VH-VL binders against Pseudouridylate synthase PUS7L (pus7l). Designs and how they scored, part 29

Target 1, 228 residues: Pseudouridylate synthase PUS7L (pus7l), of Danio rerio (Zebrafish) (Brachydanio rerio) (q1l8i0r370to597)
Amino acid sequence: GFVNYYGPQRFGSGSCVQADQVGLALLKENMEASVKLFFTPEDDDDLQNKAKRHFLHTGNAKESLVLMPAYKARERLMLRALHRYGSGQEGCTRGWLSLPHSMRVFYLHSYCSRVWNQAAKYRLQKLGFKPVQGDLVWAEPVKGLKDATEELSAPQIHVVTSDEEKNEVFSLDQVILPMPGNSVKYPENLLGQWYQDRLAQDGLESCRFRVTPLKLNVPGCYRPLLAK
Short names: E, the ipSAE of ESMFold2; O, the ipSAE of OpenDDE; V2, 0.75 times the mean of E and O plus 0.25 times the DockQ between their complexes.

## First folded at step 19 (VH-VL; framework fv_socazolimab)

Design x5 (from x1 with heavy chain Y101F; at its last look DockQ between E and O 0.57; V2 from the best seeds 0.00; counts 0 for: pae E 2.3 > 2)
Fold by ESMFold2, look of step 19:
Structure x5 (fold): chain C 228 residues (1-228), chain A 120 residues (1-120), chain B 109 residues (1-109)
Amino acid sequence: as target 1 above (228 residues)
Amino acid sequence: EVQLVESGAEVKKPGSSVKVSCKASGYTFSDYVISWVRQAPGQGLEWMGYIIPIYGTAYYAQKFQGRVTITADESTSTAYMELSSLRSEDTAVYYCARGDFWTDYYFDYWGQGTTVTVSS
Amino acid sequence: QSALTQPASVSGSLGQSVTISCTGTSSDVGGYDYVSWYQQHPGKAPNLMIYDVSNRPGVSNRFSGSKSGNTASLTISGLQAEDEADYYCSSYTSSDTLVFGGGTKLTVL
């Protein structure tokens, strides 16, 4: 087993593209900043990057659209919306709505994945390589009533107790960490405080993990600290 | 070779539930969206919703909200679709389908389909 | 919620071309470039032929896609016997849903 980090493709392609930063701007509902970050160019002379630089330098969506290669469908739809509705908050919101739901939610998940990776690193550095009090693990589910097909109960989260830490009841491969969202429980130890502080650092202390203007919701999930 | 293999045919009574599985192979399961589409006898295709397996989050067509549950198990590379409160009009072939990377609107690989028959 | 309208059937002779239409609204076909086409032989799952209006996923160049306004088109040139199948279009919608056309049965004469 090794640490179950989210890989680079969750954060965008290329050295200048940081999908998690787009996600942060969206979570803060700063649509103008999110669009500028979306158009961050690579250090390359190809047509798409020339179009991105043109947009960032001039703000001229029509001229940038003319430069944008035909195969860049999401970038072109964004630029068409900006040209039609302006580059302010409303125009940027309409630009995002022209992209498919899966692509819009990708950026939110990218931010949350970055936080998860940082949480995993912090947890190992500060809490070590054994389960500790306050860590989260899956609990045994309670089975529900039967009908034509037996339905399994949803998994429940168990918080490791001090006695369970002392008695080494769990192993590190059972430890799970939350990906931030509106429906997850956070660890009851230094890591839980770290999540709170980390989100507050980005201005997300009261974040609902919803971007209603874009019809986006991030419930969160749990990911094992160690890969299988 | 990318392959999606669904569970076998089901015969159900009205009011019951069905759970169809979709075992994926030949690619990195967590990198792709899995969608569910059904086709009633002699009719066209109807989109039901999709799941992003690595995040465990699912999104549903409004018609099915409250009756369908889509889940995934990364350890077995398997997606599931459960439809409850079955009615005779739910008789259909149920497909799982994979899109291109993070795509919920077109599907390059499909399961073979699972026939679900709802009759009294 | 917008259904996409396709003709129920089309026919063509071996070696000729046919075009299948898929008409929607500004809330789907007209508003997005997210139109796909699927071929379905009897008893089989659908097979992707075209995505993003005109892109081929490694299928024969006899299949081509286009759109104008609210209508997308699939053109099949050099008709062959194996082209006889049902064809479905699909489009993304402004409700963040996917909608399919009713299907078109292609008969090769």
Scores: ipSAE 0.518, ipTM 0.771, lowest interface PAE 2.3, mean pLDDT 87
Fold by OpenDDE, look of step 19:
Structure x5 (fold): chain C 228 residues (1-228), chain A 120 residues (1-120), chain B 109 residues (1-109)
Amino acid sequence: as target 1 above (228 residues)
Amino acid sequence: EVQLVESGAEVKKPGSSVKVSCKASGYTFSDYVISWVRQAPGQGLEWMGYIIPIYGTAYYAQKFQGRVTITADESTSTAYMELSSLRSEDTAVYYCARGDFWTDYYFDYWGQGTTVTVSS
Amino acid sequence: QSALTQPASVSGSLGQSVTISCTGTSSDVGGYDYVSWYQQHPGKAPNLMIYDVSNRPGVSNRFSGSKSGNTASLTISGLQAEDEADYYCSSYTSSDTLVFGGGTKLTVL
């Protein structure tokens, strides 16, 4: 199979540039940095990018709002909030709260998805193409849920044992990787350590993946390493 | 063609639970969100919550927090809404609706609705 | 009682124009441009007519949306018989919730 990467659309598209970086800033509750990243301009010389550049250069939300095209509704809402409440930590917080919840949480997921992709790459490079001790798999086959109008219970996670590795009990297509969040288990091998190190590198070693001022919560999830 | 097909009508007793399914087709399931909205007889629409299928994370209106569970199965492109501790006031048509990945405030496609009747 | 206030009913003659109002507060309609309108025929699911106050998702140009202050408006021009339906407004709120109006029954005379 192929590696089951999250698509690039999860990290930004069009006017949404560096969504993962925005997400990181939000996780750190650096609202000012997150807003600046939100207004990252592209290389194009259109009105929206002019407005973005103006904001980044001057910090003047009012003037930037005048420049921002009407069809850029979200950017305009952000700028209006910044104009009203200022461009400090509080103002930027208000700016984000002017956007829908799904859009706010999107950025957090963008960061987490990026980390997952990197984890997948690392897993294959360092631990090979067979399940190894410490890998995560589903304890119960999810297959039984296909017809089940019944209660979808969260499947249990099983950690591959040394004996299971030796006996090749599992296949690589059964290996699952966690997307970072506050409610996931990490592998008990080099990959688990990698997650810790990776998050620490970004200053998130103690992150709870909650941004309380923005009412955001990311529990995380599990994704198969390989796609069918 | 985009379609959302919901499960059939339900009759439930007070205190019981109901689980409604919504099967999506005609689009990439993981590229959109699914919301649930209900409509009591002769009344307006009431938003219950939404799920981001690709992540399996759901978010709920405060009114339903702790009583509603929204889930999704990407393999079958199906979303589910389970409502527990049913009351007579929960009698309504329950709709699943599609929102884009960025939005949870408008819905361009709707299921046909599932009538849930709660009666003793 | 709906969070957003709509007239219970409006009527218009064929070919005429009607406007349906949706009044909220600064925490919803007045605070955001996340206003949507839905058309619902009897026994059917709602159809999205307008989103983001004025955008039409492939809907007839006879339908238009606007907002002023805490009031959003749906205008239907050139009324046709098929326009007879219930219309609901919706708005995102500062509480990260979506609220709907009570609905307006449009009768075409």
Scores: ipSAE 0.729, ipTM 0.879, lowest interface PAE 0.8, mean pLDDT 91
ESMFold2 (binder alone), look of step 19: mean pLDDT 91; pTM 0.928

## First folded at step 20 (VH-VL; framework fv_socazolimab)

Design y1 (from w1 with heavy chain Y101W W102L; at its last fold request DockQ between E and O 0.59; V2 from the best seeds 0.00; counts 0 for: pae E 2.6 > 2)
Fold by OpenDDE, fold request of step 26:
Structure y1 (fold): chain C 228 residues (1-228), chain A 120 residues (1-120), chain B 109 residues (1-109)
Amino acid sequence: as target 1 above (228 residues)
Amino acid sequence: EVQLVESGAEVKKPGSSVKVSCKASGFTFSDYVISWVRQAPGQGLEWMGYIIPIYGTAYYAQKFQGRVTITADESTSTAYMELSSLRSEDTAVYYCARGDWLTDYYFDYWGQGTTVTVSS
Amino acid sequence: QSALTQPASVSGSLGQSVTISCTGTSSDVGGYDYVSWYQQHPGKAPNLMIYDVSNRPGVSNRFSGSKSGNTASLTISGLQAEDEADYYCSSYTSSDTLVFGGGTKLTVL
């Protein structure tokens, strides 16, 4: 099978903006940094990029807004908010709040998805092509992956045991990896450690994957390592 | 062609639950978000919440928090809306609608609607 | 959340122009450029006519949207019989919700 990577569209494909970096900044509640990243210009010399450059160079939201084309609705809303509320932490927070919730949470998911992709790569590179002790699989019976039981009980996850590894009870296509969030379990092997280290590297060791000022919450999810 | 096909009409008693399905076709299900909007008879539209199918994460309007559960199955490109503790006021046509992450928040495609009648 | 305010009904003759207003607050219409308009024929699902205040998703250029202050407007020019429908405005709100208007019934005379 193929690795079940999240697609590039999750990371701002078609734009120079790295959505995952924006997401990281947001998770760190560095609103100013996140806004700057949001306005990362492309190499093109069009009006939108001129506006972005102007904002980054001058910090003048008002002037940047005048330059920003009308069809750049998100950017305009952001700039309007920044103009109104300032470009500090609070102003930037307000800027983000001027965007729809789904758009805001997109960036958080972008970061988390990026981490998942990296995790998948690491898993295969370091732990091989067979289930190993500590891997996560769905607990049987696999009640439908996302069936909302009345009590949104977290999907039942089983940790592959040493005996199960030896006996090859599971196949690699049954292995699932967590996308980081506040409601996931991590593998109990080198991959689990990798997640911890990776998040720590980004300063998210104690991250709850909540950005309260922006009313954002990312519980995370599990994704099969391999796609059918 | 983009299509959202919803399940059939439901008649429910007060206190019961209803689960409506919305099957998507003609587009990559995982690239969009699915919202649920209801319309009471002769009334306007009311947004209930949305789900990000690829992550299975749903977010709800405060009014429906605790009573509504939105889920999605990527394998079947189907979204679900379950509303519990039904009341007469929940009598409405329930619509699923497609939204986008990156564009302005609007619904470009709608299901045909599912009529849910709550009566004693 | 309170619905956006729309006139209950408007009427116009064939070929004429009509405008439907949608009045909100600074927390919705006045606060965001996320105003949408939907057309709904009886027994049918809504159809997106306008998004982002004034953009048309491939619909007829007879439909146009604008916004001033807390009021958004849908203008339909060159009225046709098929335009007879209910029209709903929508706006994003500061509460991370979407609010809709009560709807306007357009009658084509």
Scores: ipSAE 0.852, ipTM 0.915, lowest interface PAE 0.6, mean pLDDT 93
Fold by ESMFold2, look of step 20:
Order: structure tokens, then sequence, then C-alpha cells
Structure y1 (fold): chain C 228 residues (1-228), chain A 120 residues (1-120), chain B 109 residues (1-109)
């Protein structure tokens, strides 16, 4: 099957071509950097991109708001907050809070999706095209225990053992990789160490994947390595 | 053509749970937000929460926190809403809905609605 | 009861105009440009008429939206029989929630 990469729309569609870098700035709670990245212009010479360039060059939210087209409601609300509360950390934080929750959390997801794509590439290059010891798969439900209880449980993660690798118990289409977050388990092989090192490269070695000033939390999730 | 098709009507006893499905077609399911809105008989609309299916991340209205679970299955392009500890005031039509790309606050596509009746 | 206040009913004659109000606070209608309007015929799902205060999603220019302060308005011009329906406004809020008005029944005379 094909590798189940997160698609381009996750990272640079439309007016925010640096979505994963906005997410990284937010995870570091550098609100000023995140807003500057949010206003990254495209190479087009239209009014919205002229307004973005004006903001990046002058820092003047009021002047930039005058230039920003009316249909760019999210950009205009950000600029209004910056004008009202200043362009420091507080003003930028209030600017983000003026955007809907799904839009704010999107940027964190964008960063984590980039890491997932890089993990998938690394895993195939270093661990090959068969499940290996330390890979993650979904655990098989235990029939008797489910008969005994009414409660629903979250799916559980099973770590592939050496014997299961040797006996080819699983196939590659069963292998899942975590998108980084605060509630995921990482593979118990070279890929697990790769995740730790990769997050450390961005200064996220102690990251909790929460941005409390913005009411954001990223538990993480699991994504199959291969698409159907 | 974009479509959201919900599961059939249900009659439930107080204290039980209901799970409504919402099957999507005509768009890339994983790229959008699916929201849930209900409408009690003769009443207005009430927002319950949403899910971002590609990440499995759900966000709930405070009123429903602890009683509602919203999930998604990418392989079947289906979202689910489960409401537990049902009461008579939970009798309503339950809609799934979708807006523009990653939009959780307006909805131009709606399911046909699922009537859930809670009676003794 | 409802987070946004709408009149319970409005009426107008064929060919005339009506305006439906939706009043909130500075924490929703006044603080955001995330106001939407829905038309709902009996037994049907809501149909989006206006989003972001004044944007039309491919609907007739007879429907227009605006806001002033904490009050949003839907104006329907050139009333037709098919416009008879319930109309709901909605707004995003500073609590990261979406709230709806109680609805307005439009009667076409």
Amino acid sequence: as target 1 above (228 residues)
Amino acid sequence: EVQLVESGAEVKKPGSSVKVSCKASGFTFSDYVISWVRQAPGQGLEWMGYIIPIYGTAYYAQKFQGRVTITADESTSTAYMELSSLRSEDTAVYYCARGDWLTDYYFDYWGQGTTVTVSS
Amino acid sequence: QSALTQPASVSGSLGQSVTISCTGTSSDVGGYDYVSWYQQHPGKAPNLMIYDVSNRPGVSNRFSGSKSGNTASLTISGLQAEDEADYYCSSYTSSDTLVFGGGTKLTVL
C-alpha cells in the first residue's frame, strides 16, 4: 500500500503556508513569533498579501487592518486584538483567542503531523517493510473480559515482540505510528528514540503538548503507516 | 455531491445510551470538522460539539461534557455521537453537520437528522 | 432561555421586506464576526443563508445580513411564499462555544 502521509493541506494551504511552524511557536508559547508566522505572505500581489507584508514590515496593526480585505475575517480579528491590546505577548494571545478553537488547535496538529510524516519515512528507511520488534499495533480484544463488562474501553496498544516478528504474526498494514502528543505510547525500537531526538531538535524534550493560555491540548493519536 | 447520511430513529429508556452514526460522502472526510447539533421538539438548535476525524480530537460543549462522546472512523468515513444517561429532555432530532475546511461554527451541509425518543 | 434573543415571530406581505433581529452581548455577536443565519422549513434540516455576518453561500441576494454593536440582522426583501419558515441566528462565543437564538417564525401574508 501507499504510505499514509498527512497531505499538503495540513501544512501550507492558502493564506498560511507555514502552519507547522506556527504550531511549533505556539507549543513554545512564543505568541509574538506565532503571529508573525501566521501573517506570512504568499508571493501574490493581491490586497491580503500586501496587508500581511505591511504588518510584518511596520508592526502597525491599525494600518494593516485598514488594508486587509473585508472577507479575511480571521486576519482582521487578529489585527483588531493587536491594535486594542498591543502586539506583545498579551495582545498576540488575545488575537489567537479571537479565532475559533478548531482553527487554533489546527496549528498544533500541523506541527505534529509533520513529525509523523518524518517518522513514517524514517521507519521505512531504517526498519524496512515488515513489522519488527518494538512496532505498535492495535491490541486484540479479549473476548471473555468484554463479555464480563458493560464499559467501553479505548483501543489498547500492543508492542510487537521478538517472537511475533520472527513468526510474522503481524503484517505491515497493521503497524501504527503515533502523532506526537501527551497521551501516546512511542515504539520500543529505533523509531522511538528517533521521536525523542526529533522533538528535542525543536526544543520540545519536556513539552507537555498543552498551550494553556490558548485552552489547547494535544493528546496525540495513532495513524496506520499504510493507507488502504 | 456532499452528503451526510445519519442512522435511523431510536426509542430509548431513561438511563440508557444512544449512538448515532453519520456517514459522509462527496468530500475528503479526514480534512473537515464534523459537528453535532440537536433540536428538541418545538425548540431551537443546540450545539453539542465537534470532532476532527483525521486526529480523532473531539471538543464538547460544557453542558454535555461527561455524557457525550464523539468519535470517527476514517476507513468508513463515519462520525459517531454517543449520549449516555439519557433523560426525557434528551428527546430531540440529532443532526451531524459540516462547514468549510476546518470550520466548527457554521454549517452548510447537514444530515437528515436522527430522531431519538426517550420514554419510560 | 436562549443565549441570543430573537423575536418570536415576524410577518410581511408578498413582495415586501422584513428584518429579523438577533441580539447577544460583547462576548458573542458584538465581539466576533462569526454570526450565521439558518432557514428551517418544517420537518427539514436547517439551511445556511448567511455566515460571517453578511456572506451568502450561493443564496439569493434577497437575503442580506448585517450587524451593529451586539445586534445582528437578517433582511429578506421581495418576500415570497417559500420564505415562510423558522429562522435561527448563531454566534461563536468567547467561551469557545456556538450559541443559537431561540428562532423566529416568519409568516408570509
Scores: ipSAE 0.671, ipTM 0.843, lowest interface PAE 1.5, mean pLDDT 88
ESMFold2 (binder alone), look of step 20: mean pLDDT 91; pTM 0.925
OpenDDE, look of step 20: ipSAE 0.779; ipTM 0.894
ESMFold2, look of step 22: ipSAE 0.530; ipTM 0.784
ESMFold2 (binder alone), look of step 22: mean pLDDT 91; pTM 0.926
OpenDDE, look of step 22: ipSAE 0.772; ipTM 0.889
ESMFold2, fold request of step 26: ipSAE 0.403, 0.461, 0.466; ipTM 0.724, 0.763, 0.759
ESMFold2 (binder alone), fold request of step 26: mean pLDDT 92, 91, 91; pTM 0.932, 0.928, 0.927
OpenDDE, fold request of step 26: ipSAE 0.839, 0.768; ipTM 0.914, 0.890

Design y2 (from w1 with heavy chain Y101W W102E; at its last look DockQ between E and O 0.66; V2 from the best seeds 0.68)
Fold by OpenDDE, look of step 20:
Structure y2 (fold): chain C 228 residues (1-228), chain A 120 residues (1-120), chain B 109 residues (1-109)
Amino acid sequence: as target 1 above (228 residues)
Amino acid sequence: EVQLVESGAEVKKPGSSVKVSCKASGFTFSDYVISWVRQAPGQGLEWMGYIIPIYGTAYYAQKFQGRVTITADESTSTAYMELSSLRSEDTAVYYCARGDWETDYYFDYWGQGTTVTVSS
Amino acid sequence: QSALTQPASVSGSLGQSVTISCTGTSSDVGGYDYVSWYQQHPGKAPNLMIYDVSNRPGVSNRFSGSKSGNTASLTISGLQAEDEADYYCSSYTSSDTLVFGGGTKLTVL
């Protein structure tokens, strides 16, 4: 199998430049920084990038709005909000709220997906190509409980034990990694520690993965380490 | 060709639950979001919520919060909508619709709709 | 949740033009350019006609969208018999909710 990385379209392809950094800023509730990152210009010398550069250089939302092409609807809405409410914390918050919810949460997911990709790389480099103690796998449905009301029970996560490692009970294709969020379990090994350290490095050691002012919530998810 | 194919009509009793499926084809399922919209007989359209299949995260309209569950299976490119504690007022055609991360505020492709009838 | 307001019905003769209005508040149509229009024939799913107030996703140029203040408008020129349908406007709100108008029945005379 190959590593099941999230695709680059999640991190900043096209109009979503540095999406993961925007997401990080949002998670820190640094709205001003997030807006600046949102307007990160590309190397191109087209009108949209000129408008972005003008905004970053002058902070003048009104002038930047005039420069911004009409087809850049999201950028224009952001600039309009900034012009109306200012470019401070509150104004930037209003700017974000002018965008669809799915677009806002995209940036948070972008950051979390980036961390997942890094985690996957670390897992393979440091812990090898076999399941090890502390790895996460899907719990096997207990065959016998016929009557268990298929409560859409969230798939149960099992932590690989030392005995299971020794006996090679699982394969690497069964290993799952959490995308960071407020409702995930982390591995109980070096990878788990890595997640903690990585988030701490970004100042998110106490992050709940909720941005209340923007009504954003990221519960996280589990993704297989390997894709078939 | 982009297609969303929904499950067949359902007749349910009050207090029960219904689960409608929406199978996607003709596009990369993980690159889009799926919304659910219902329409009561002779009434307008009502947005219920959406899911981001690649993350399995769903977001709901406040009206349906706690009563609706939207899920997705990437392996089968299928989205699901489960509505519990059904009432007569829940009688409607339920549509799944495609949006993307940027354009989830409009829907370019729709399922054919699933009629759910709630009657005693 | 504030519903968008549409006229219940409009009518026009073949070849004429009709306009359907969609009125919201400053928190929806008035504040955002996320206005979409859908055409729905009886027993069918809605079809996207207009998005972002005026963009056409490959639909006939007879359909056009505009916005002034808190009112969005769908104009259908050169009315054809096939245009007889229900039309719905929609808008994204600041409450992170998609809202629809009550729908307008268009009759072609």
Scores: ipSAE 0.766, ipTM 0.889, lowest interface PAE 0.7, mean pLDDT 91
Fold by ESMFold2, look of step 20:
Structure y2 (fold): chain C 228 residues (1-228), chain A 120 residues (1-120), chain B 109 residues (1-109)
Amino acid sequence: as target 1 above (228 residues)
Amino acid sequence: EVQLVESGAEVKKPGSSVKVSCKASGFTFSDYVISWVRQAPGQGLEWMGYIIPIYGTAYYAQKFQGRVTITADESTSTAYMELSSLRSEDTAVYYCARGDWETDYYFDYWGQGTTVTVSS
Amino acid sequence: QSALTQPASVSGSLGQSVTISCTGTSSDVGGYDYVSWYQQHPGKAPNLMIYDVSNRPGVSNRFSGSKSGNTASLTISGLQAEDEADYYCSSYTSSDTLVFGGGTKLTVL
């Protein structure tokens, strides 16, 4: 198969500031920076970009709202909140809360998806095209504690051992990589160290992947390295 | 052709759990969100929560927090909703529904509905 | 259950127009432009007719939506027999939930 990268839709496709940068600001709980990034204009002279420039230059949400085209519903809701509550931390937080939950969490997922794509590239370049010690694969389900109904336990993560690497127990299509979050296990090899260093470079070494003021939580997930 | 096909009707006792499946076809499953909505007999519609299948992350209405689990399996293009600690008030038709890209607030395609009856 | 108020029933003559109201608060219909309308025939799943207040997802232009303040409206013109159904509005809320109206039974005379 080919590498299972997250596609452009996850990043807001074709803007000066991609959604992952907004997500980074939100993960750092810098609501003011996140809103400024959200309003970063393109180099176009159309009405929406003129409104965005006006807001960034003046800080005047009411005047900017008058300029913002009617079809830009998300931008208008944000500006309305900023006008009502101010453009400080509280007003920006209320601005984000005026957007549906799926739209708010999109930005956090965008950042985490970017890191996943970079991890996939790094893993192939540094660890090659076969499973190695420390890689993650899905374990077979193990029967758990039974109640009134017989159920198998949820799949667990298995870390590839040195012997399993030597004996080629797994194939590359079984390798999974974590999308960063608060409930994932990282590989136990160079890739695991890469994740730690990569998040630290953005100031996220102690990040819990939660933005409580926005009611957002990113547990993370596991994604196969190769698409089927 | 876009389709959402749900599992068959269930009869359950109070205190038990039910797990409804929703198999998607005719679209790229990972590019949409899947929501669950129920309708009690003679009543209106009630939103339960949604999942973003590409990330496997689910979000729930506060009323159902702690009793509902929504999951997805991209390899089979199937979403699941499990409701635990069933009571007679949970008797309803349970629908899965597809939302537009990253959309949890309107649904353009619906499953046929799964009738769950909870009787003592 | 229903956070949005709809009339329990409306009726209209074949070929005429009918309007169904959906009244909420500033925390839902008034605060967001995320109002949708669904048609549900007996024994069937709901069918999306209008989203984002006024957008039609490939349905007949006999169906139109609008909003003023805390009240959204669905207008059905040129009534046909098959329009007889239950109609539900929905809106996003400040509690990060989706709420539905109680439903309106449309009878075509």
Scores: ipSAE 0.601, ipTM 0.789, lowest interface PAE 1.5, mean pLDDT 88
ESMFold2 (binder alone), look of step 20: mean pLDDT 91; pTM 0.926

